Miniprotein binders against q53ft3. Designs and how they scored, part 28

Target 1, 195 residues: q53ft3
Amino acid sequence: MFGCLVAGRLVQTAAQQVAEDKFVFDLPDYESINHVVVFMLGTIPFPEGMGGSVYFSYPDSNGMPVWQLLGFVTNGKPSAIFKISGLKSGEGSQHPFGAMNIVRTPSVAQIGISVELLDSMAQQTPVGNAAVSSVDSFTQFTQKMLDNFYNFASSFAVSQAQMTPSPSEMFIPANVVLKWYENFQRRLAQNPLFW

## First folded at step 3 (miniprotein)

Design sZ55
Fold by ESMFold2-Fast, scan of step 3:
Structure sZ55 (fold): chain B 195 residues (1-195), chain A 83 residues (1-83)
Amino acid sequence: as target 1 above (195 residues)
Amino acid sequence: SPIQEEFEKLMEEAEELFEEAEELYEKGDKLEALKLFYKAAKLFMEAARLAFKNNDPESYIKAYKYAREAVEYAFEIRKELEK
């Protein structure tokens, strides 16, 4: 149902469904991420009266997830851009005795999508600076996103042409990526602020 | 306006790179053509960014159209080159 895109990375369209109404994307190496796009695939709309609340989680110093509401996606607004760089914990803060025996584990952040009633979503407040609020920031991210989609499509087409598939790798059909890019660009051309 | 002047400068530079890429492709210099098409696309997208920031949808659409065209050529050349 959903896709997740990070500038400079391959798009994810295989959300893990963890409950009837909850979906999760993993974001490895999240400290290098400034912006995340969450969007609906063009295949299945939300049921009437429902939408998706978008959450971000990062592991705290104990490895426990800390969830924050970023914003929403709906049938009327099927994509949203979020700035997450301001939500990450500061690095380099060390406790003198605790740092001595800390076993570092790979940090993986998550994007969570909860399918909720629109009335319920209207009562929630996203974190203050998660949504991209300036035209300049939105434009920069949008262009990087489109560049990354074209780079991905090119790399994918080359791999397919050379017949180097791997059974353990998930392939996103090139036509799905290009169709989404084309639809997004068409929508953006009609109204640059459609989001 | 300063933004319009910067937009025109980026468009002109991108168009020159685009034309040079086309000539290189016709001469059989596919790898260099590929590089220039990507460079042209980036400049066209930067022009689109300025137009968007300046709330100029006509210039934004024009720049994005050219950026898309450049990336399409680069995409096809890359596929051909790697085969």
Scores: ipSAE 0.000, ipTM 0.108, lowest interface PAE 14.9, mean pLDDT 66

## First folded at step 5 (miniprotein)

Design m01
Fold by ESMFold2-Fast, scan of step 5:
Structure m01 (fold): chain B 195 residues (1-195), chain A 104 residues (1-104)
Amino acid sequence: as target 1 above (195 residues)
Amino acid sequence: SPIQREFLKLMEEAWEYLLEARELFQEALELYEKGDKEEALRLFRKAAELYQKAAELFLKAAELAIKNNDPKSYKQAIYYAERAMEYAEFAQKYAELIQRELEK
């Protein structure tokens, strides 16, 4: 359903589903990460009236996860970029992942996506400095992200054509990835802030 | 007490339905992602039925707790009844989405 990209790293397209409505990506060596992109693959749209709340978690001084709301993705805005390097350890009360027993290593952060009703999402306030506000930095990172994702997806499609099908592996249609890349790049060229 | 034992039995039965529904829901999403829409639709519908059954049992447990003057158990049962109903709605919405895609 979702993908996660960090500049200079391979894109992740296989989230761990930890509940009916909750998906997680691991971000090892998170202290070296400045920006994270979260996006929908286009294979499964959100049902009518639903969207995804995007959270970031990192270990506090005791190794306990601290979840912060970064923003949202929806069918109308299926991708978002977030700056995480400046985030402080904050204890968010009553967030979707707060009651979950998610075990992780001390050097690993996580991106969490919670599928929620749009009305519920509209009542929530993201961390103020998580969204990228610099158009130049955003445009440059997004272009590199799109290039990296497309190159990875194309390579994956070729390698999967040569592999025996496996029930434990997810397959993403190459045509869907190409259509997403072309449509997203076209819209980004028209307005870098459309999402 | 007999009421206490009946409450615990209902909670346990509700949890078994909830866990079964959860497994079917997760399998349905995996099948949908792989493009097996017909089987995903079947599993989302089955998950919705099981979530509804779980909710019904949690609500029945809540009724017993209120009659037994146990507000803590009542709140716990109501919480899970609401979660189960919410997940049933999610499963139904995904099923409706797939049904519309298949009708195109």
Scores: ipSAE 0.473, ipTM 0.793, lowest interface PAE 2.4, mean pLDDT 78

Design m02
Fold by ESMFold2-Fast, scan of step 5:
Structure m02 (fold): chain B 195 residues (1-195), chain A 104 residues (1-104)
Amino acid sequence: as target 1 above (195 residues)
Amino acid sequence: SPIQREFLKLMEEAWEYRLEARELFQEALELYEKGDKEEALRLFRKAAELYQKAAELFLKAAELAIKNNDPKSYKQAIYYAERAMEYAEFAQKYAELIQRELEK
């Protein structure tokens, strides 16, 4: 039903359904994440009068998950970009034992989607500075992500004359990467939710 | 007490119906996503029926708890009755959506 995207990472399209109305995506290494995109795949629309509330959770100092409301997705607004960098509690009050870590804290955060009645959603207020997104904002974000991937991949390109053969390594021609980039960009321009 | 034993039995029976309904609801969503709308519709309708049965049993448990002057058990039973009714409504709304898609 839903998808979750982080710049520089593989898209997730298989949410874990933890209840009839609740879906979760795991975000490992969340401290490196600044933005998260949540979107509907288009395979299942919301029934009339329903939508999805989008939450963010990370492990706090007590190990208790605390869910913060980021925003909403609906049939009329099926994608949203959220800034989560300002919501990370890595900058807590300094404690004498703050620099001591005898037990490694989990580095996995979660995005949760709760399917709710629109009337119920209207009574809720998002926490923090979660940017409201449109199709244009989603397209700009994904275009920047595509540019970043293409630039990263092409930085490893070498000419045939500069290749060093290795029996255990695989090489992909640069033109294959370019072709994928051009095809994806074209499809994204026609339908930002094609994937 | 015998009344407390009957309360627990009703709560357990209601919970079993809720778990069965949840399995059908999740299967219905998976079928809908795969494009099997007719089977998804059938399962959403069955899930709604089972959620309604769960709610009825939770409400009976609540009535027993209030009669036994046990407000904590009453509030717990009412809470789960409300959740079950909410899930029944969700299942029914998905069924209505699919039915409209099938009818043109």
Scores: ipSAE 0.430, ipTM 0.784, lowest interface PAE 2.8, mean pLDDT 77

Design m03
Fold by ESMFold2-Fast, scan of step 5:
Order: C-alpha cells, then structure tokens, then sequence
Structure m03 (fold): chain B 195 residues (1-195), chain A 104 residues (1-104)
C-alpha cells in the first residue's frame, strides 16, 4: 500500500503490518537521514473518508520508542516529504569524556502509518518542523538531491579511450549530464516550481 | 466468582474471533495488493463478520461486568468492543471499494 524513500537508499515498498490499520518501515542508521518521503503505491486507494497519519519513532535513552506525528497522506495528496533531522537530534550535554564525541550506537528508527478516519486526523497537529511546507525547504531538498545524483553519476564517468568495447552497454556523454544539471539548477533558482 | 469466570470466558471467545478476523483482514489486504480482488473481497467480508461477532461478545462481557459492579472490567470490555467495531467498519469499507471496482 505504501512506500518509503530515503535519499541514497533502496526504496522500501514492503511495510510490516503490525495491526489491521498500522504499517511500519524500519530506518536503520537513522542519524544519517535528513528527509523521508512517504507515498502511496497506487495499488490500493484509501476507502472513502479515510487517510493515513504518518509518524516518526526513535528510541529514547531508555530504549523506549518516542512517536511524533509528521503529517498525513490521502487519496488527494498521496505523497509527502518530511524533514526528520531536527527531531532526532536532541541538545547534547557535555560530559567529562566528551559524550557527543565518543562513538555513538546507531539505533533503528521507524516510520509508522496509521490508517484513520479523516475527521479523526483533523483533530491532530503535526510537529512544527517536520513537514516540508515551504518552497525554500523544498528547493534546498531538491538541490541536494540533484547534487547527489550528479556526483554519483560523474563518479562512473570514463573517457572514450578507457571504454572497453561492449555494444550492449549504453553510454551517456558526461558533457550532456553536466549541461542538464546546469540548466536544471539555473531554472530551479529562478522558479522552484518550473518542473 | 462464577460471574468473573463467565466474564473471562466471553472475553477469551471474543478475542479468538478478533484474532481470526485480523488474519483474514491482513490476507485480504495482501491479495488486494496482488490484484486478487475477488478473493480479497470474500476475505474482507468474512473478516467484517468475525469482527462484528467479537464486538457482540465484548459487549456481552461489558454488560456482565457492569451488573457485577466491576467498572474496570467494564471499561476494558467496552474498549475492545469499540476497536472490534472500528475494524469491522474498515473491513466493510474495503469490501465496498473492491465491489465497486469489480462492477465496472
């Protein structure tokens, strides 16, 4: 029913169903995650009058899950981008051994989706800094994704002289990728909604 | 007490119907996702029936608890009855959705 995407990771489309109305995605090594995309696959719509509440959970100092409401997905708005970096980073306290500079044990965080009645969802308020609600935040996210893609693709570039003959392989000139990147970046800067 | 033993029997029977309904609901959702709409419809309808049966039994347990002047057991039974009714409604709504898709 649902999918979960983190930049640089494989998309997850097989949520663990923990109850009739509750679905969970595990987010290992969550401290490296800034944004999460939650979306409906399009295979199953919500029944009339229903939608999904999206939650983020991380383990507290006692290992107990702390759930926070991030936002919603509905048939009319089947995808949403959430910024979670501000939610998982608490204020660090100083310790004689520099607690924040000592190795940190990464834990598995979770995205939870609760299928709820729309009128019940209307009674709830998401955490203030989770949803990507402003054009500026979305532009920054998009630029970061664009940079990541360009850098990743460029890491595989080889000169024609270094190519082994392989007629079944497809190659795209690096110059074409660079021109696309520069044009997209320029247009995004002028109007973030041009796409 | 004899009344408390009867209350527990009703709660346990209701819980068994709820667990069976949950398994059918989860299987129906998986079948729907795979495109097996007709079988998914059958299982959602069966799940709704079993959730309704569970709710009936939880409500009977609640009635017994209130007559026995046990408000804690009453609140527990009502809580589970409400959850079973909610899941029955969800199963019915999914069944209606699939039925409409099949009628196109």
Amino acid sequence: as target 1 above (195 residues)
Amino acid sequence: SPIQREFLKLMEEAWEYKLEARELFQEALELYEKGDKEEALRLFRKAAELYQKAAELFLKAAELAIKNNDPKSYKQAIYYAERAMEYAEFAQKYAELIQRELEK
Scores: ipSAE 0.384, ipTM 0.758, lowest interface PAE 3.0, mean pLDDT 76

Design m04
Fold by ESMFold2-Fast, scan of step 5:
Order: C-alpha cells, then structure tokens, then sequence
Structure m04 (fold): chain B 195 residues (1-195), chain A 104 residues (1-104)
C-alpha cells in the first residue's frame, strides 16, 4: 500500500503490518536522515472517508519509543515529505501505536502509518515543522526529490538477465519508475497541492 | 466460578475470530495489491463477518463481567469490542470500494 523513501537509500515498499490499520517502516541510522518521503503505491486507494496519519518515532535514552505525528496522506494527497532533523530531541504526542506494543531495536527509528477516518485525522495536530507544507517549498522540494528518486531508482535498473530471483525482495521495473515520475511531474505542474 | 470460566471462554473464542479475521484482512490487502480484486473482495467480506462475530462475543463477555461486578474485565472486553467493530467497518469499506471498481 505504502512506500518510504530516504535520499541515498533503497526505497522501501514492504511495510511491516503490525495491525489491520497500522504499518511500520524501519529507519536504521536515523541520525543521518534529514527528510523522509511517505507515499501511496497507487495499487490500493483508501476507502471513502479514510486516510493515513504518519508518525515518526525513535528510541529514547531508556529504549522507550517516542512517537510524533508528522502529517497525513490521503487519496487526494498521496505523498508527503517530512523533515525529521531536530525531532530526535524528543517531543511526544498522543499516538495510536502504543496499544500495539511495538517491539523495536534500540538504534532504529520508525515511520508509522495509521489508517484512520478523516474525521479523526482532523482532530490531530502535527508537529509544527515536520511537514514541508508551504506550496512553494513543497513544489521545490518535490521537484528535487523527483529528480533524485528517478536518478536513484534508474541506477538500480538491471536487465532481466542480471536479476537474481528473490521472493522476499521487491523489484520496481525502471519503466514503472519513469511512468510514476512523469505522471507525478505532470500532476504537480497542473496542481501543486495534489500530492 | 462458572461465570468467570464462561467469561474467559468468550474472550478466547472472540480472540480466535480476531486472529482469523486479521489473517484474511491482510491476505485481502495483498491480493488487492496484486490486482486480484474478486478474491480480495471475498476475503474482505469474510473478514468483516469474523470481526462482527468477535465483537458480539466481546460484548457478551462484557455483559458477563458487569454482572460479576468486575469493572476491569468489563472495560477490557468493551475496548476490544470497539476495536473489532472498527476493523469490521474498515473491511466493509474496502469491500465496498472493490465492489464499485468491479461494477465499472
């Protein structure tokens, strides 16, 4: 359903599903990460009236998770860019993941996605500077991210003969990445707020 | 006591339905991702049925707990009844989405 992208790293498209409505991506070496992108793969849209709340967590000095609400993804806005640099100093928020008793490695941060009713999401307050929320800054960052993603993903484009069979690893064909890039650029040019 | 034994039996049965429903829900999402909408629809509908059964059993357990003057067990059972109903609604909404796509 979802994907998670960090510049310079392999895209993650296989979230750990910890409940029917809750998905987690692990972020090792999170102290080197400034931005993270969360996006819908486009295969499964949200049902009407539903969306996804995006959370970031890291282990505190005692190994306890500190969850923070970053923002949202919806059918109308299926991708979001979040700045996580500075959040590691720890400001907690109310979060739905506490009830799931998520077990984490002490040196690994996580991105969590909670599928929720849009009415419930409207009651939530994201951490102030987490989302790249202004139209101009979002457009500039998204264009740079698209360029980086296309260049990054195409660097891993291998011929069918060079692919190793691996049922546990998800491969994205280069042509699909190109189509996504072109479609996203076109949509962004038509409406910068569609994301 | 007979009432405490029946409470535990209801909770255990409800959790078995929750586990089965969760497996079907997750399988339905995987099938939907792969484009197998017809099978995904079938599994989302089945998951919704099982979540509803779980909710009914949690509610029966809650009724038993309140009659036994056990507020802790009552709150626990109500909490999981609410979660089961919420998941049933999610499964139904995914099924409705797929049904509309198939009718296209």
Amino acid sequence: as target 1 above (195 residues)
Amino acid sequence: SPIQREFLKLMEEAWEYMREARELFQEALELYEKGDKEEALRLFRKAAELYQKAAELFLKAAELAIKNNDPKSYKQAIYYAERAMEYAEFAQKYAELIQRELEK
Scores: ipSAE 0.269, ipTM 0.703, lowest interface PAE 4.0, mean pLDDT 77

Design m05
Fold by ESMFold2-Fast, scan of step 5:
Structure m05 (fold): chain B 195 residues (1-195), chain A 104 residues (1-104)
Amino acid sequence: as target 1 above (195 residues)
Amino acid sequence: SPIQREFLKLMEEAWEYMYEARELFQEALELYEKGDKEEALRLFRKAAELYQKAAELFLKAAELAIKNNDPKSYKQAIYYAERAMEYAEFAQKYAELIQRELEK
């Protein structure tokens, strides 16, 4: 349903489902990460009236997760870029992952996606420093990220004839990558702040 | 206490439905992702039904907790009843989405 991208790393498209409405991506070596892209694959849209709240978590000095709301993805805005570098450990209010027993590693951060009603999402406030804010830096960053993702993913894309059937392997259909690239580029050209 | 034993029995039965519903919900999402919409629809509908059954049992457990003057158990049972109802709603919304995609 969802994908997570960090520049220079393999795209993740197989989130761990920790509850019916909650999905998690692991971010090892998170201290080296400046930005994270969260996006919908386009295979499953949200049902009408629903969307996804995007959270970032890192382990504090005691190994306990500190969850922060970064923003949202919806059918109308199916991708978002977040700046996670420099996020402070200042703990905020209650979050939907608080009651969950999620296995954590001290050196690994996580992106969490909570599928929620849009009315519920409208009442939540993301941390102020996470969203990319300036038009020029946003456009330059997103163009570089888009190019990196498309080139990296397409370089590993193979024809159906070259695929080896394996129960454990996950493959992204080439058309999903292409469609995401085209749709994102088109929307970015129309309005750099559309997302 | 007989009331405490019945409370635990209801909570245990409710959680059995929750786990079964969760497995069906997850399988339905995987099938939908792969394009098997008809089977995904069937599983989302069944998951919704099981979540509704779980909610009924959690609510019965909450009633027993109130009669036993146990506010902690009451709050726990109500919390999970609300989660089960929310998940039933989500499963129904996904089923409605797929149903609309299948209609010509």
Scores: ipSAE 0.362, ipTM 0.742, lowest interface PAE 3.2, mean pLDDT 77

Design m06
Fold by ESMFold2-Fast, scan of step 5:
Structure m06 (fold): chain B 195 residues (1-195), chain A 104 residues (1-104)
Amino acid sequence: as target 1 above (195 residues)
Amino acid sequence: SPIQREFLKLMEEAWEYMLESRELFQEALELYEKGDKEEALRLFRKAAELYQKAAELFLKAAELAIKNNDPKSYKQAIYYAERAMEYAEFAQKYAELIQRELEK
């Protein structure tokens, strides 16, 4: 349903379900992370009147999770960019993950997504200055990823197509997809704004 | 007391339905992502049914708690009855979404 992207790292598209309506992505080595992108994959839309609340959790000095509301994703706004650097609170806000008593390794932060009624989401207040950018910036980034994939893959597909049993079709080896992703991630790590 | 033992049994039975419906709900979402819409619809409907059964049992537990003059247990049971009803609503909304997609 959801994806999570950090500059310089492999995109995560397989969230762990910790409840019917709650999904978690692990963020190891979180002290090196400034921004996180959360997005819907487009395979499952939210039902009418529902959306997702996006939370960030890091371990406090005792290793206990401190959850903070970053913002929201909805069918109308299916992606968001969040700044997580500088989020330092010992208290944390009231959050839907509290009842689950989630315990994680002390060195790993988490992104949590809680699927909720839009009315419930409207009653919640995100931490200040967490939301960094609109859907427009993410749309531009996503378009760049798609363009890079197509251009990279097509350079390999031409030579492969000449040797296929069906010359009217192009086949792309799975290894080419992996090479494209590594190349794109390397560029993104060097300059997050290259896209 | 006998009332306290009955309260705990009702809470335990309600949680058995909650855990079963959670498994069905999660499986339904996975099937929906894979494009198995008809099976996902079936499981969302079954999950909603079991969440409703859980809610009924939590409400019965709440009735026993108030009869036993135990407001803390009453509040706990009501809280989980509300969560179960909320999850039943979520399962129904997903089922309605899939049903509409299948009708296209």
Scores: ipSAE 0.284, ipTM 0.702, lowest interface PAE 3.8, mean pLDDT 77

Design m07
Fold by ESMFold2-Fast, scan of step 5:
Structure m07 (fold): chain B 195 residues (1-195), chain A 104 residues (1-104)
Amino acid sequence: as target 1 above (195 residues)
Amino acid sequence: SPIQREFLKLMEEAWEYMLEAKELFQEALELYEKGDKEEALRLFRKAAELYQKAAELFLKAAELAIKNNDPKSYKQAIYYAERAMEYAEFAQKYAELIQRELEK
């Protein structure tokens, strides 16, 4: 049903099903992981009114699991990117994996997916530094940020007569920045995943 | 007491249905992933039926706990009745999804 991807590692597509509505992926050597992508395989969509809550778990100093809510995946938003590097020493959140005996070794973290009703998911708040916008949302954010950057940079454009030499500064012609921006924006419009 | 023994018997019967339903639910998901939609539909419907039967038994156990002035056993039975009904709903929703796919 689900897949889990870590940059530089083989994709995992076979989650361990630990309950009717709960799935986990093991993340060995989790100290080296900064981002995790969770996605639906497309073979089984969620039934109407249902989605998946995504949790991250790591062993605390006593070896006990600390579960934190990262975000959600749904039929309308079937993939999400999460930053976990800041969560490795944080406190846990309330989670639906309570009382489950999930066997793990020290130094192995887990991604947990709990299939839940959308109404229930709407009332939950992910940890503040975990969630990164979906690929589609990130693409729109990236376009807006590129616009803001180009407008900001262009506001400092000066004629050759107004330039003063400075050994610590590099000068880039405004037309080069414009050409790069237009090319990048065109590529994003044609294929948002070219980056 | 006799009423406490009947309570335990109902709880045990309910849990037998829960475990059987769980196995069928998990098998149904595997079959659905493999593309065997007709068999997956059959198993999701059977799982829903068994979860509903478990819920009925947990509710009967809760009634016995009330009659026995045992609020802790009542609370426990109601908790599991709610879990059984929740899982029955999940199984029904998956069955409905597959049924709609088969009708296309």
Scores: ipSAE 0.012, ipTM 0.553, lowest interface PAE 8.0, mean pLDDT 75

Design m08
Fold by ESMFold2-Fast, scan of step 5:
Structure m08 (fold): chain B 195 residues (1-195), chain A 104 residues (1-104)
Amino acid sequence: as target 1 above (195 residues)
Amino acid sequence: SPIQREFLKLMEEAWEYMLEARRLFQEALELYEKGDKEEALRLFRKAAELYQKAAELFLKAAELAIKNNDPKSYKQAIYYAERAMEYAEFAQKYAELIQRELEK
């Protein structure tokens, strides 16, 4: 039904079904995540009058889940981008000052999707600072990611004359990166959900 | 109490139907995702029937709780009857969606 995408990570398309109407994606190492994209795969639409409420959950200091409503996905708006960095901004477990000398234990957060009646969803208010959701916002986010990747990869570009022979290393021609970037940008402009 | 024993029996029977319906509902979604629409349709319809049966049994349990003057058990039975009816509706809506797709 659903997919979940985090920049720099493998896309997830196999949610854990925990009830008839509830689906969960695990987000390991969630403290490094700023944005999450939730989308419908297009294989199963919502039945008429139904949609999906999108929730974010992180473990508190006792390991108990804290659920927050981020927003919604529907047949008319099948993808949404959410900013989650503000939701994990210092709930109880951080020191006011100073750094710990021990390595932090990674925590797993979750994205939850609850299939609900549209009338029920209309009466709920998402967390305002996290719920920035639309196909247009996703397009802007992906364009920024494409720009960042292209700029990063291009920073390693060298002419063939500057290459040092190193049989254990792989090199990608800058032209291949540019070709991929142009191709992806063209496809994104034609259909923002082609990915 | 004989009434309390009958209440527990109805609640247990209702949950057996609820769990089997859930299994079929989840299997139907997996089949639909794979493109096996005809089999998914069959299982959604079967799940709806079993959820409806569960709801009937929860409602019978609720009636016994009223007769036994036990408002806590009544509220519990009504809650699960409502959930069973909601899931029956969801299964029916998915079945209708698939039927419409197959008729195109």
Scores: ipSAE 0.394, ipTM 0.774, lowest interface PAE 3.1, mean pLDDT 77

Design m09
Fold by ESMFold2-Fast, scan of step 5:
Structure m09 (fold): chain B 195 residues (1-195), chain A 104 residues (1-104)
Amino acid sequence: as target 1 above (195 residues)
Amino acid sequence: SPIQREFLKLMEEAWEYMLEARELYQEALELYEKGDKEEALRLFRKAAELYQKAAELFLKAAELAIKNNDPKSYKQAIYYAERAMEYAEFAQKYAELIQRELEK
C-alpha cells in the first residue's frame, strides 16, 4: 500500500503491518537522514473518507520511543516529504501507536502510518517544521528525489529469466517504476503542490 | 465468582472472533493489492461480520461488568467493542470500494 524513500538508500515498499490500520517502516542510522518521502504505491486507494496519518518515532535518552505526528497522505495528496533533521527527541504526543508494543532493533527510528477517518485526521496538529511546504523546496527536492528513486530502484531491476520469486516475495516491475516516475514528473510540471 | 467467569468467557469468545476477522481482513487487503478483487470483496465482507459479532460479545461483557460494579472490566470491554466496530467499518468501506470498482 505504502512506500518510504530516503535519498541514497534502497526504497522500502513492504511496510510491516502491525494491526489492521497500522503500518511501520524501519529507519536505521536515522541521524544521517535529512528527509523522508512517504507515498502511496497506487495499487489500492483509500476508501472515501479515509486517509493516513504519518508518524516518526525516535528512542529518547532512556530508550523509550517517542512518537511525533509529521503529516498526512490521502488519495488527493498521495505523497509527502518530511524533514526529520532537526527534530528533537522529547515528550510524546498522543498517538494511535500508544497501545502497541512494537519491537525494533536498538538505535533504529521508525515511520508509522495510521489509517484513519479524515474527520479524525483534521483534529490533529503535526510537529512544526516536519512538512516541506515551500514551492521552491518542493520542486528542487522532488526533482532530486525522483531522479534518485528512479536510478536507485532501476539498478536492482532484473530480467524475467533472472527472477526466482517465492510465494511470499514481493517484486515491483521496472516498467511500473518508470510509469510512476513519468506520471509524477508530468503532474509536478502542471502543479508543483499536487502531491 | 460466577459473574467474573461469565465475563471472562464472553471476552474470550469475542477475542476469538476478533482474531479470525483480523486474519481475513489482512488476507483481503493482500488480495486487493494483488488485483484479486472478487476474493478480496468476499473476505472483507466476512471480516466485517466477524468484527460485528466480536463487538456484540464485548458489549455483553460490558453489561455484565456494570452489573458486577467493576468499572475496570467495563472500560476494557467498551474499549475493545469500539475497536471492533471501527474495524468493521473499515472492512465495510473497503468492500464498498471494491464493489464499485467491479461495477465499472
Scores: ipSAE 0.498, ipTM 0.820, lowest interface PAE 2.3, mean pLDDT 78

Design m10
Fold by ESMFold2-Fast, scan of step 5:
Structure m10 (fold): chain B 195 residues (1-195), chain A 104 residues (1-104)
Amino acid sequence: as target 1 above (195 residues)
Amino acid sequence: SPIQREFLKLMEEAWEYMLEARELWQEALELYEKGDKEEALRLFRKAAELYQKAAELFLKAAELAIKNNDPKSYKQAIYYAERAMEYAEFAQKYAELIQRELEK
């Protein structure tokens, strides 16, 4: 149903179903995590009038979970990026996982997804600074980063005639950089989460 | 007391339906993901039916708790009756989604 992505880690596509309408991803070593992407796999859409509320949980000093509402995913916006680095010392929100009384190991955080009515979700307020960008915004950021890197690298390009032989220096043909850039852009357009 | 024993029996029977419905719900999601939409539809409908039965039993338990002047047991039974009704509605919504897909 859902997927969870953290930079530098394998994507998770097998959420633990802890109730009929509740799904959880474990985030070990959570103190090293700045951003989390949550998305729908597309195999099972939400029924009409429903969506998913996305929560972040970390263990407090007593090992008890502290849940915070990050935002939402819906059929119309099936992915979202959240900044969690500033939330690890925040306050817990009123949340649908409260009835489950889950006690977590001190080094593991969780992403929780609760399937809820859209009308109910509209009345909830996510914690501040959690929602960063949609996948489209992230794709635009990535494209801008690629453009910046390519332009910067290309600004140092010199012809073979201008090269001074230096055995300790390595040179990469500009054409190879361009081909990599074009391939990356094409792959990003086909699937924003391919990397 | 006889009323307390009856209350506990109703709560136990309700939870048996809840657990059976949960298993059907989980299997239905798995079948839907695998493309077996007709069987997934059948299981979501069965899960909705079982959640409704659980809700009825929780409501009967709540009624007994009122008669036994036990507000704590009443609140517990009502809470789970509401959860069971909510789950029945969600199972029905998934069934409706699958039914629409099958009609295309």
Scores: ipSAE 0.125, ipTM 0.612, lowest interface PAE 6.2, mean pLDDT 76

Design m11
Fold by ESMFold2-Fast, scan of step 5:
Structure m11 (fold): chain B 195 residues (1-195), chain A 104 residues (1-104)
Amino acid sequence: as target 1 above (195 residues)
Amino acid sequence: SPIQREFLKLMEEAWEYMLEARELLQEALELYEKGDKEEALRLFRKAAELYQKAAELFLKAAELAIKNNDPKSYKQAIYYAERAMEYAEFAQKYAELIQRELEK
């Protein structure tokens, strides 16, 4: 249902289902990650009246996850960009021994998606520095990347005469998403101004 | 809020029409492919009607979102209203094409 994208890494499209309404993506080497993009693949829409609350977690010194609400994705807003660099414990720490926790705890963070009622989501407040400014150059880049993705995916879906283009039932095969991402990454590497 | 509950009710009703319209549109395309033009025409017209009803409900939901100062819900409702209108037009264009073929 979902995809997770980190700049410079291959897109993940296979979330691990940990409960009927909960999905997670592993983020190895999370200390090197500044931004994460979460998006819907278009193969399975949310049920009416529901959306996804997006959480970020990292392991504390005891290996226990520390979850923080980043924001939301919905059928009407199927992608979101989150800044996580400011949320990591000890990421900007001045204390030299903070890094010792890396040896004891896994270096793997998680993005969690909880399928929730839209009414319940409206009552929740994301962490203050997870929202990314639209004037930030990286945010602008990532937004254009998402725009390119959704334009490509929409073009593919509309080309299917037997697939009625209802947003709640839009069908985009996962391999099309992966192919788009690989082509986009290749073009961007050759000419970062191509869009 | 009462406005948020009415918004969700309108969105749910609109999506029911979208799903019904999609099923009819799919059946109409299959009938057209098989050469059953009269029945395909009927279903394309019915699908267009249901998509138009969905669009009207999404637009009503958008109006409620404005009144509730909820820009996120407004954008969601407008997005789906636009999609519903596009698919109503798609179904209507097929109906027009079949109507012309039957007149020949």
Scores: ipSAE 0.000, ipTM 0.085, lowest interface PAE 20.6, mean pLDDT 68

